VHH binders against Glyceraldehyde dehydrogenase medium chain (cutB). Designs and how they scored, part 30

Target 1, 281 residues: Glyceraldehyde dehydrogenase medium chain (cutB), of Sulfolobus acidocaldarius (q4j6m6)
Amino acid sequence: MYPPEFSYVRAESLQEALKFLEGNDNTRPLAGGQSLIPMLKLRVLSPDYILDINRLNELNYVKTSLNGVSIGALTRYHDILSNDIVKSKVPLMHHATRTIGDMQVRNMGTIGGAISNADPASDMPVVLTALNATIILSSASGSRSVKALDFFKGPFTTDTNKGELVTQIEVPVLDGYKTVYKKVVRRAGDYALASVALAIKLKGNEIEDIKLAYGGVHDKPFRAMEVEKNVIGKKLNDDLVKDIASKVSSQINPPSDHRGSSWYRREVVKVLTMKAFKEVA
Short names: E, the ipSAE of ESMFold2; O, the ipSAE of OpenDDE; V2, 0.75 times the mean of E and O plus 0.25 times the DockQ between their complexes.

## First folded at step 22 (VHH; framework vhh_7d4b_2)

Design t6 (from p2 with L103I; at its last look DockQ between E and O 0.61; V2 from the best seeds 0.00; counts 0 for: pae E 2.5 > 2)
Fold by ESMFold2, look of step 22:
Structure t6 (fold): chain B 281 residues (1-281), chain A 120 residues (1-120)
Amino acid sequence: as target 1 above (281 residues)
Amino acid sequence: QVQLVESGGGVVQPGRSLRLSCAASGFTFSDYYMGWYRQAPGKQRELVAWIYPSGGSTYYADSVKGRFTISRDNSKNTMYLQMNSLKPEDTAVYYCARGDFSIPDWFDYWGQGTQVTVSS
């Protein structure tokens, strides 16, 4: 077997990066740190170029916006976790970020890198799907917006066209919601066997609105839209939660792999769902 | 125990089509991602396509997108690769593989391969 052969290129500005992507096919952007696992996946994908965008500091920010919170694609997990705007306005994201690895992993990983990689077991795609966040894709010719529900197309596959780079994520602020993120892993710090992101708004004990998404149990983050619609107006109680858990478990299509069997993941989803609702009760 | 048997390879002229098949046994086929790799002489194996367990989501390498179509029939434990508009650079041994995206190489079992030669 020949080693993967690629050319390494570092961009010093966003314009330089976008121009390179426009002119050079089979290029994989590199954001965040380099670990053995991502490099091994590159051997499987065989890019001609690795485009290092880590110096694009203009993509490293968290700020309030008209639509909620704007986060630059190169913002590191550590900075998201410690950011007061995220803590107060997007607690679901804060909670999910705390579950990501240890301090070294959080210092090296970026939100844009995570969602562009689109691993089905990754945490941030699940959060963004629950919130139906807006993802900004930039190219040399302009930019476009795509909702998280439309962005993730399958394992390691996104709605990214040739020459495009994720540059910003816009996250809505959901006033009055209780939120929780939970996951099950084989070993602390590993990717999830299954995960759940829940945002729920209650009027008394009655469900006014609910956003429910799962990771690790479908080809992409799974948003339980039918279940959400069917529970609006109902009282939140143990019997309803058991029904929700059963319905979601029947609607997912988890693969079998070394992390866990399809059957086991369906059972874990039931337990995770019950635990998530107990925490927001 | 796990068995993957490719068929459908051969020698064709540029612009023609071939259809590869992969018969799978020894595991619950419908639970697993499945994929095709190829290896040209002196080159690294490269991912050609993969397909989700239920058949709904697919991936294609840029070099084959629009020309190749991966599909599966879970009732027959069979995966297919329809290869249209073949080019000399598609010449390779094509391998059926069972997917596992939790491991570094993304695939844990491989067939023996079937030769595809596109010669002008």
Scores: ipSAE 0.458, ipTM 0.769, lowest interface PAE 2.5, mean pLDDT 87
Fold by OpenDDE, look of step 22:
Structure t6 (fold): chain B 281 residues (1-281), chain A 120 residues (1-120)
Amino acid sequence: as target 1 above (281 residues)
Amino acid sequence: QVQLVESGGGVVQPGRSLRLSCAASGFTFSDYYMGWYRQAPGKQRELVAWIYPSGGSTYYADSVKGRFTISRDNSKNTMYLQMNSLKPEDTAVYYCARGDFSIPDWFDYWGQGTQVTVSS
């Protein structure tokens, strides 16, 4: 299919971009285009305007903050992957980013673009959900913060209002946690058939805290909140891990498609869960 | 064999409502995205709405947002499109489609379509 007709506009600054968004409701921001362009070709989106924000360098950064790491929305995956702050302070993100797409995707794709697209199979939304990250949305009138759990509303749907732009992601640093990201793909570089992000803090062999999120198997990143609560204080062992895997598998609603059936995805999630826990045990 | 059969189309005046139905068979309906497309004469086929397998999430084209409602009854293998406040520009053949978001087309099977005509 051919994409719909649209007008192309380039912004030179964040202020200019926000002003344009304020005056033009049917506008889609374009950064790397790795997620937006396919959506246009499929005519899922029919914007009047494409707003190129690639020149907004003020949104390209990684920096430490009081309680974590702040990442600009236009920061490319390539830069995230090579960033020492991310590597040291947000290892979950580092490991996940390494698995994202191919070199072209990582060179062009941005963290803001990815999460704004909110593909249920996308890796970064799962990571941010697991880490309980905060998304900063900006408009001409100001900025607001949204937790990752509240930001993702469904497939390709976010809490972004008209005139708003994702400008920053705030990621907590999880001291004392072991983290792992695993996914299964049909083909190298494809979106995940299923993925798991695990962050766990142990006191001896007991679970002190745990964060567990899954991708590709729900209408949005699935945070296993109930399971997380129930395993606190328990000793980590094979039986517990199997129980966790079983419960998560029963709670997700994966779709069927050419990548795999719903049933297959449920089985994959079990295996991924067990493998993830094995790595942090 | 996958089959999708649309019904409920017709001729209505502007401002009126129609409810389309899509009966699905030949696959596990509850596991798939489902959606509605429409094609007006001389225009390209366009997405109207889609719905997640569990029915919890939906998407609408901007042109129909607030007027159309997509829903599904998995126990009946049926998807619906409630079309309110119809406009002449809504005139088109409406197609039921099974979703496959893993492929470039996003949908892999289509019904034969049902005609919706909005005219005074």
Scores: ipSAE 0.831, ipTM 0.917, lowest interface PAE 0.4, mean pLDDT 93
ESMFold2 (binder alone), look of step 22: mean pLDDT 85; pTM 0.864

## First folded at step 23 (VHH; framework vhh_7d4b_2)

Design u1 (from t5 with K54R; at its last read DockQ between E and O 0.55; V2 from the best seeds 0.71)
Fold by OpenDDE, fold request of step 25:
Structure u1 (fold): chain B 281 residues (1-281), chain A 120 residues (1-120)
Amino acid sequence: as target 1 above (281 residues)
Amino acid sequence: QVQLVESGGGVVQPGRSLRLSCAASGFTFSDYYMGWYRQAPGKQRELVAWIYPRGGSTYYADSVKGRFTISRDNSKNTMYLQMNSLKPEDTAVYYCARGDFSLPDWFDYWGQGTQVTVSS
């Protein structure tokens, strides 16, 4: 299969990009391309235009903000991985990014491109969901904010309107949290069969706060909200962890494929959960 | 063995509706993505729509968005494609397919297809 016919347009600035999107409804932004090209080949997408936004350097940054860390949408995974702000203030993202693809993928892939594509097995959506991140979408008429939980609507589906472009991600800093990202893959660098993002804050041995999200095992990043609420104030022990694992496993709807059955993915999620908690205990 | 059998195709005039069905067997239907492809003579196969195993998540090709609705009844091992406001451009053989997003083509099994012809 090969991509449909389209016109290629390159933007030199955000303003130019947004203006183009405003005037051309059937346009897909290209930020790295590794996630978009497969969909084009399948002709799921039939855009009139591919808008290359890779030159928008103004969207390439990591900086501290009042509410945490701001990351430009065109920031490459490689840069995220090596960034000291991310390492220190968003360790969950750092850990996850370390597992994303190979060096080539990390050199080309952007955080905005990844989350805009919303691949069900993608790592970053899980991370952002766990962290309660905020996605900033911009258009020629202005910008709006969307919480990660609301931004990801399903496989390859986001809360992005025509003419909009993901421009920035706002990530809260979780002071006092221990964070873990784990995933199971068939081959190194592959998309996750299942993944878990855990951020937990303990007061002694009691859970003060917890964020728990899973990838590859639901129609979108699965945030274990009910479990999170239920375990607050409880002492972290093996029995509790087993219970958490069991409940999460029963709540997710993983698909079957050649990588693994739905049942298998549920079992993997249990194991991943236990391992994640063991690391933070 | 995996079997997918399409039905519901036919000849209709533009603006009319058709409802395709796909009967699945030989696997745990409720655990798999399902989707519809179509291929017109001399054209490349294209994904029309797909649906998540459990829940309501769906995806549509731009060309059919707003006109087609994919659904499934897991209790009946059946997937459906409601096609409204049909256009001549929708003329094609429509194939039911089992989803596997781990594969390059995202699908691993196909039915024999059902012909849909939209003509005045």
Scores: ipSAE 0.884, ipTM 0.943, lowest interface PAE 0.4, mean pLDDT 94
Fold by ESMFold2, look of step 24:
Structure u1 (fold): chain B 281 residues (1-281), chain A 120 residues (1-120)
Amino acid sequence: as target 1 above (281 residues)
Amino acid sequence: QVQLVESGGGVVQPGRSLRLSCAASGFTFSDYYMGWYRQAPGKQRELVAWIYPRGGSTYYADSVKGRFTISRDNSKNTMYLQMNSLKPEDTAVYYCARGDFSLPDWFDYWGQGTQVTVSS
């Protein structure tokens, strides 16, 4: 085994981190803990610098905002899971966070780190895509906003420009929606084969609005926008759900790997879709 | 049973082009993302580019972006790397690899490699 070859730098403030990123190419920010898996992925990416931003406490918060909930990028999953604002205002995120590994993983991972990494097996990108959350990117020169639908560009690929760092996530509050997040693994502790995030607003049994996103089955989180539009106004029933599952399965682009074949993932998506809708009645 | 065979390497002058090919067999090629790695003398193996299945996303390392193009022809079970404006720094053994993002290395099978040497 050969160790990674990089220089380690720790930032003590956001301004220090942003200045370093402006002046130093091929730098990978480090948020969250260090483990064998992240270290092995560093060998694949081969950065010149690891910029440790874990001490940027100004990026650790959850607060209400005018149009939703504002979450600092270094907020830990454990803190998101236990946060009363998230529980009450953004239950989809709360539910998804419970599926993120054991307590060790929840304590070491951050929301900003997860979405910046954009691992296809990651849960939070799917949630943010379903909500079409706003992601704030900061640089030494200023900041900009990007919607989740435009932020995730492919596996491990985001709309992050040179010198930029994700600093805040803004999520909408979807009053009156029922939400569910479901994930399939082959074995407990394995990476996800597929996941689904559903937010649905019903008037009686009629679909008033729906947000439907999938993870692990496309090169980026898949928002089933055509299916969503086509079901507005229809009555939610088993036949409609079977049709939704079939259409989504035909629109995704799952890879094959050692966890499962592309064909198997298409079947899993059908089952996940039916189970998600059953849970919201 | 999985087999990946690289070809198209050689010795070229700086500024010239090469096209690498990777012939794949023993699996459903169109279902897998595929990639190119390279290893220069005295350095660790580094990712050059990858391409997602069935017309999906591509990725390029910063050092090759704008100069290299990865592509695939699923009907021929073949992946390509078009290497333009070659520099001495591109000198390396280039490996074709079958992708698996769930693995620490992001790849599960490798070819034997093909040598690319850029010198005058």
Scores: ipSAE 0.652, ipTM 0.848, lowest interface PAE 1.3, mean pLDDT 87
ESMFold2, look of step 23: ipSAE 0.642; ipTM 0.844
ESMFold2 (binder alone), look of step 23: mean pLDDT 85; pTM 0.856
OpenDDE, look of step 23: ipSAE 0.859; ipTM 0.931
ESMFold2 (binder alone), look of step 24: mean pLDDT 84; pTM 0.854
OpenDDE, look of step 24: ipSAE 0.809; ipTM 0.908
ESMFold2, fold request of step 25: ipSAE 0.622, 0.582, 0.626; ipTM 0.832, 0.823, 0.843
ESMFold2 (binder alone), fold request of step 25: mean pLDDT 84, 84, 85; pTM 0.852, 0.857, 0.858
OpenDDE, fold request of step 25: ipSAE 0.880, 0.881; ipTM 0.941, 0.942
ESMFold2, last read: ipSAE 0.629, 0.622, 0.636; ipTM 0.847, 0.849, 0.847
ESMFold2 (binder alone), last read: mean pLDDT 84, 84, 84; pTM 0.853, 0.856, 0.854
OpenDDE, last read: ipSAE 0.877, 0.881, 0.881; ipTM 0.941, 0.941, 0.942

Design u2 (from t5 with S102T; at its last look DockQ between E and O 0.46; V2 from the best seeds 0.00; counts 0 for: pae E 2.3 > 2)
Fold by ESMFold2, look of step 23:
Structure u2 (fold): chain B 281 residues (1-281), chain A 120 residues (1-120)
Amino acid sequence: as target 1 above (281 residues)
Amino acid sequence: QVQLVESGGGVVQPGRSLRLSCAASGFTFSDYYMGWYRQAPGKQRELVAWIYPKGGSTYYADSVKGRFTISRDNSKNTMYLQMNSLKPEDTAVYYCARGDFTLPDWFDYWGQGTQVTVSS
């Protein structure tokens, strides 16, 4: 194992972290405590600095907001999973969080770390993309917001500018929606080979609104917007679901890798789509 | 058998351009993301750029952003790196690589490399 060529720095406050990021290019923030894989990815990117932000407790919270739920970026998966606000108001996120690793991973991983890492197979980016959550980016000179649909730019790549840090996520509460999260993994606890997040609002058996996103099968979380638009007003039935599954499978751009081949991912997506809609019907 | 063969390296003055090519064989090229790495003498191998299957998303290291352009032609099983405004710091062996983001180093196969030297 070749040692990395970086300096480790720990921030004691948000102001200190943002000032450091402003003054020091090629710095990678470290949030959460994870396996060797994140360190190997850092070596590939070759940062000059690792900025440990785990002590920024002011970023650890879950609270209600005007039209949703506000979550601090350093909130741990375990705290999200055990939070009554998330369980009752954002069930899609609650159920997806249950699928994340084992207890050790949930105790150490953070929502901000997960979305900043932006692994294409990660669960939280898919959930946030389905909900089109708002991500708050802070810098020494101020803050800005970015919708999840615009935040994820590709594998391990986000809309984060130099000097910025994800500090908060705003998740909408979708009244009257049914939600489903499903994934296929190669081994229990692994990142998904493919995953689906579905939020659907039905008026009788007609689709009033639908949000459909996939993970592990595109360079970033794939939101099936063309399919979503085309099914508004239609009756939810087996024939429509088969058509949705086929159309999504043809629109994804999965790579081949150790997790699975491109063609296998397309087949898995068809099955996941049909299962997700069956659960909602 | 997977093969990646780089070409287009050479010696060039600062401010000039070079275009690298990578000919790929032995796999379904359009299913894999592809990338360029470089290694200067005595330094770690550095990711320069990658490009997703079928010409999707691209990534560039900060040191080359705005100067280098990665592209691919899936019909010819070939990837390219257009290197403009070259600097002495760009001097390195450049490697074509087949991507696999599930692996620790994000790539599973490498070419033998092509030398790029930028000097006055």
Scores: ipSAE 0.518, ipTM 0.780, lowest interface PAE 2.3, mean pLDDT 86
Fold by OpenDDE, look of step 23:
Structure u2 (fold): chain B 281 residues (1-281), chain A 120 residues (1-120)
Amino acid sequence: as target 1 above (281 residues)
Amino acid sequence: QVQLVESGGGVVQPGRSLRLSCAASGFTFSDYYMGWYRQAPGKQRELVAWIYPKGGSTYYADSVKGRFTISRDNSKNTMYLQMNSLKPEDTAVYYCARGDFTLPDWFDYWGQGTQVTVSS
């Protein structure tokens, strides 16, 4: 299918971009284009304008902040992958980014583009959800913050209003946590059939804190919040891990497609969960 | 064998409503994305809306947001499209589709379609 007709506009600055969005409600921002173009081809989106924001260099950065790490929305995956701050302070993101697509995707894809697209199988939304990240949305009138859990509303749906643009992601630094990201794919560089992001803090062999999120197996990143609450203070052992895996598998709603059945995805999630815990034990 | 059968199409005046149904068989309906396409004469087929297998998450084309509602009853293996405030530009053959959500097609099976005509 061919995309609908639209006008192409290029912004030279964030201020220009936000001003344009304010005056033109039926506008879609274009960064790397990896997520937007397929949607246009399907004619799910019929914007009057495509706003190219690739020249907004002020949104390309990684920096340490008071609360952790701040990442500009236009930061490319290849830059995230090579960034020493990310490697040291957000290892979960680093490891996940290593698994994203191929070199071309990592060169073109942006963190803001990825989360704005909100593909349930996308890796970064799962990571940010696990880390309790905060997304900053900007408009001509100001900015607001939204927690990752509240930002993703459903498949390809976010808490973004007209005139708003994702400009920054704030990621907490999890001191004392062990982290792991694992996913199963049919083909190298493909979207995840299922993924798991795990961050766990242990006091001896007891779980002090845990963050557990899954991708590709729900309508949005699935945060196993009930399980997280229930395992606090428990000793980490094989029986507990099996129980966690079983409970998560029963709570997710994975779809069937040519990559795998709903049933298969449930089984994969069990295996992935067990493997993830084994790695951090 | 996967089968999708649309019904509920017809001729209506602008501003009126129609409700389309899609009866599905030959697969586990509750496990699949389902959606509606439409194709107007001389135009490309376009996605109208889709719905997640469970949980009720939905997505709509911009042109139908606020007017159309997609829903499903998994116990009946049926998907619906409630079309309100119909416009002449909504005139098209509407197709029920099973979702695969992989490029390039995103959907792997379609029904035969049902004609919707909106005219004064």
Scores: ipSAE 0.821, ipTM 0.914, lowest interface PAE 0.4, mean pLDDT 93
ESMFold2 (binder alone), look of step 23: mean pLDDT 84; pTM 0.853

Design u3 (from t5 with G55S; at its last look DockQ between E and O 0.63; V2 from the best seeds 0.00; counts 0 for: pae E 2.03 > 2)
Fold by OpenDDE, look of step 23:
Structure u3 (fold): chain B 281 residues (1-281), chain A 120 residues (1-120)
Amino acid sequence: as target 1 above (281 residues)
Amino acid sequence: QVQLVESGGGVVQPGRSLRLSCAASGFTFSDYYMGWYRQAPGKQRELVAWIYPKSGSTYYADSVKGRFTISRDNSKNTMYLQMNSLKPEDTAVYYCARGDFSLPDWFDYWGQGTQVTVSS
């Protein structure tokens, strides 16, 4: 299918972009194009304007902040992957980014584009959800912050209002945590059949804190909040891990498709969970 | 064999409502995305709406947002499209489709379609 007709506009600055968004409600921002183009082809989106924001270099950065690490929305995956701050301070993101797509996708894809698209099988939304990241949304009138858990509303749906643009992601640094990201794909570079992001802090062999999120197996990144709460203070052992895997598998709602059946995804999640815990044990 | 059968189409005046149904068989209905497409004369087929398995999450084309409601009854293997405030621009053949987001077109099976005509 061909996309609908639209006007193409290029912004030279964030201020220009936000002003345009304010004056034109039926506008979709275009960064790397990896997320927007499929939706246009399906004619789910019929914007009057496509606003190219690729020239907004002020949104391309990684820096340390008071709260952890701040990442500009237009930062490309290849830059995230090679960034020393990300490697050292947000290893979960680093490891996940290594698995994203192919070189072309990593060269073009942006963190802001990825999370704005909110594909349930996308890796970055899972990572940000696990890390309790904060998304900064900007408009001509100001900015607001939204937690990752609240930002993703459903498949390809976010808490972004008209006139708003994702401009920054704030990621906390998890000191003392062990982290792992694992996913199963049918083809190299493909979206995940299922993925798991795990961050765990241990005191001896007891779980002091845990963050557990899954992708590809729900209508949005699935944060296993109930499981997380229930395992605090427990000793990490094989029986507990099996129980966690079983509970998570029963709580998710994975779809069936050519990548795999719902049943298969549930089984994969169990295996992935066990493997993830084994790696951090 | 996967089968999708649409019903509920017809001729209505602008501002009126129609409710389409899609009866599904030959697969585990509750495990799949389901959606509606439409094709107007001389135009390309376009996605109208889709619905997630079990959770009920939905997505709509901008042109129908606020007017159309997609829903499903997994116990009946049936998907619905409630179309309110119909416009002449909504005139099209409406197709039921099984979703597969792993494919370029996001859907792999289609019904035969049901005609919806909005005319004064």
Scores: ipSAE 0.789, ipTM 0.900, lowest interface PAE 0.5, mean pLDDT 93
Fold by ESMFold2, look of step 23:
Structure u3 (fold): chain B 281 residues (1-281), chain A 120 residues (1-120)
Amino acid sequence: as target 1 above (281 residues)
Amino acid sequence: QVQLVESGGGVVQPGRSLRLSCAASGFTFSDYYMGWYRQAPGKQRELVAWIYPKSGSTYYADSVKGRFTISRDNSKNTMYLQMNSLKPEDTAVYYCARGDFSLPDWFDYWGQGTQVTVSS
């Protein structure tokens, strides 16, 4: 009998973690309370090492920055939810964080862990895609930036290379935008059947700019770019919203699973879209 | 009732190729993630690859990346695994599985398997 074998290593600093990742292939970082055990049991993950980065306090912060708000990758959902900078400057993120699980889940989860996991139904990837946030990937040899639109590659798949660790997320402040995050779950606390993140800037009732992203209904967060471009300059009214809902519903590729059927998710997307626009109208 | 039937296994020499098929029935195949798993003698079952319902997004275990290709034909309710440059380490029973990433176990049904043996 040869069960999966891995070594558990705990890093005490970012420099230690990055040097370990540089020198040791097939290493999986562990942050927050991510549920790793089922994947290891099913051999979804076959790492030689699990690198525990939970002690890297230098990655736990929320601060203002030139480009908006900088959030360290190990910042817990609980701390994001209660943070005054996020509440005032990035209300879309605040709204979405409130919908994530119950209080114990929020205490255990981190923003970096969530986006590195990249579950198609996860809330934070949808928010970051709507905002086209900047994700900072660090390695022993330096760092690079990747936009959220380029970072999420598919279910549980990101643009992370060997030796890299997500260390920071930068989100823009969208002055003059109204924002909404809504989702439908089968049961309270579940991941979404479908979700929508909307940021819209109106001049009167005319759409000046719009950012519209969906979760749970595509292999990665779906940004409705064709619809966004088509509605710039148009007046926001019920007929336009129905058209938007119909077009988005036709462009998504929702799966069937225990949370809901593909057909049902298309219907939920239409309803969510209408509700999101009603809230900002 | 969900039914998954694998075929295409056999005995091959190292460096050769095999193509596995999985015939699916009892559900709307085109709406589900599908995957291949394998279990070598004395080892636990491990994920080899999966494929998203319609977009073709895929995942491969590091041990097979670049050598194996997963694909699907939704009109035939069939998933495939093209296995090139086979190595003795690829010897295993290969199972077709229906994926459900909403579950903690990441799948809910799997077939009876087909044997692949890579030896001289």
Scores: ipSAE 0.521, ipTM 0.791, lowest interface PAE 2.0, mean pLDDT 86
ESMFold2 (binder alone), look of step 23: mean pLDDT 83; pTM 0.845

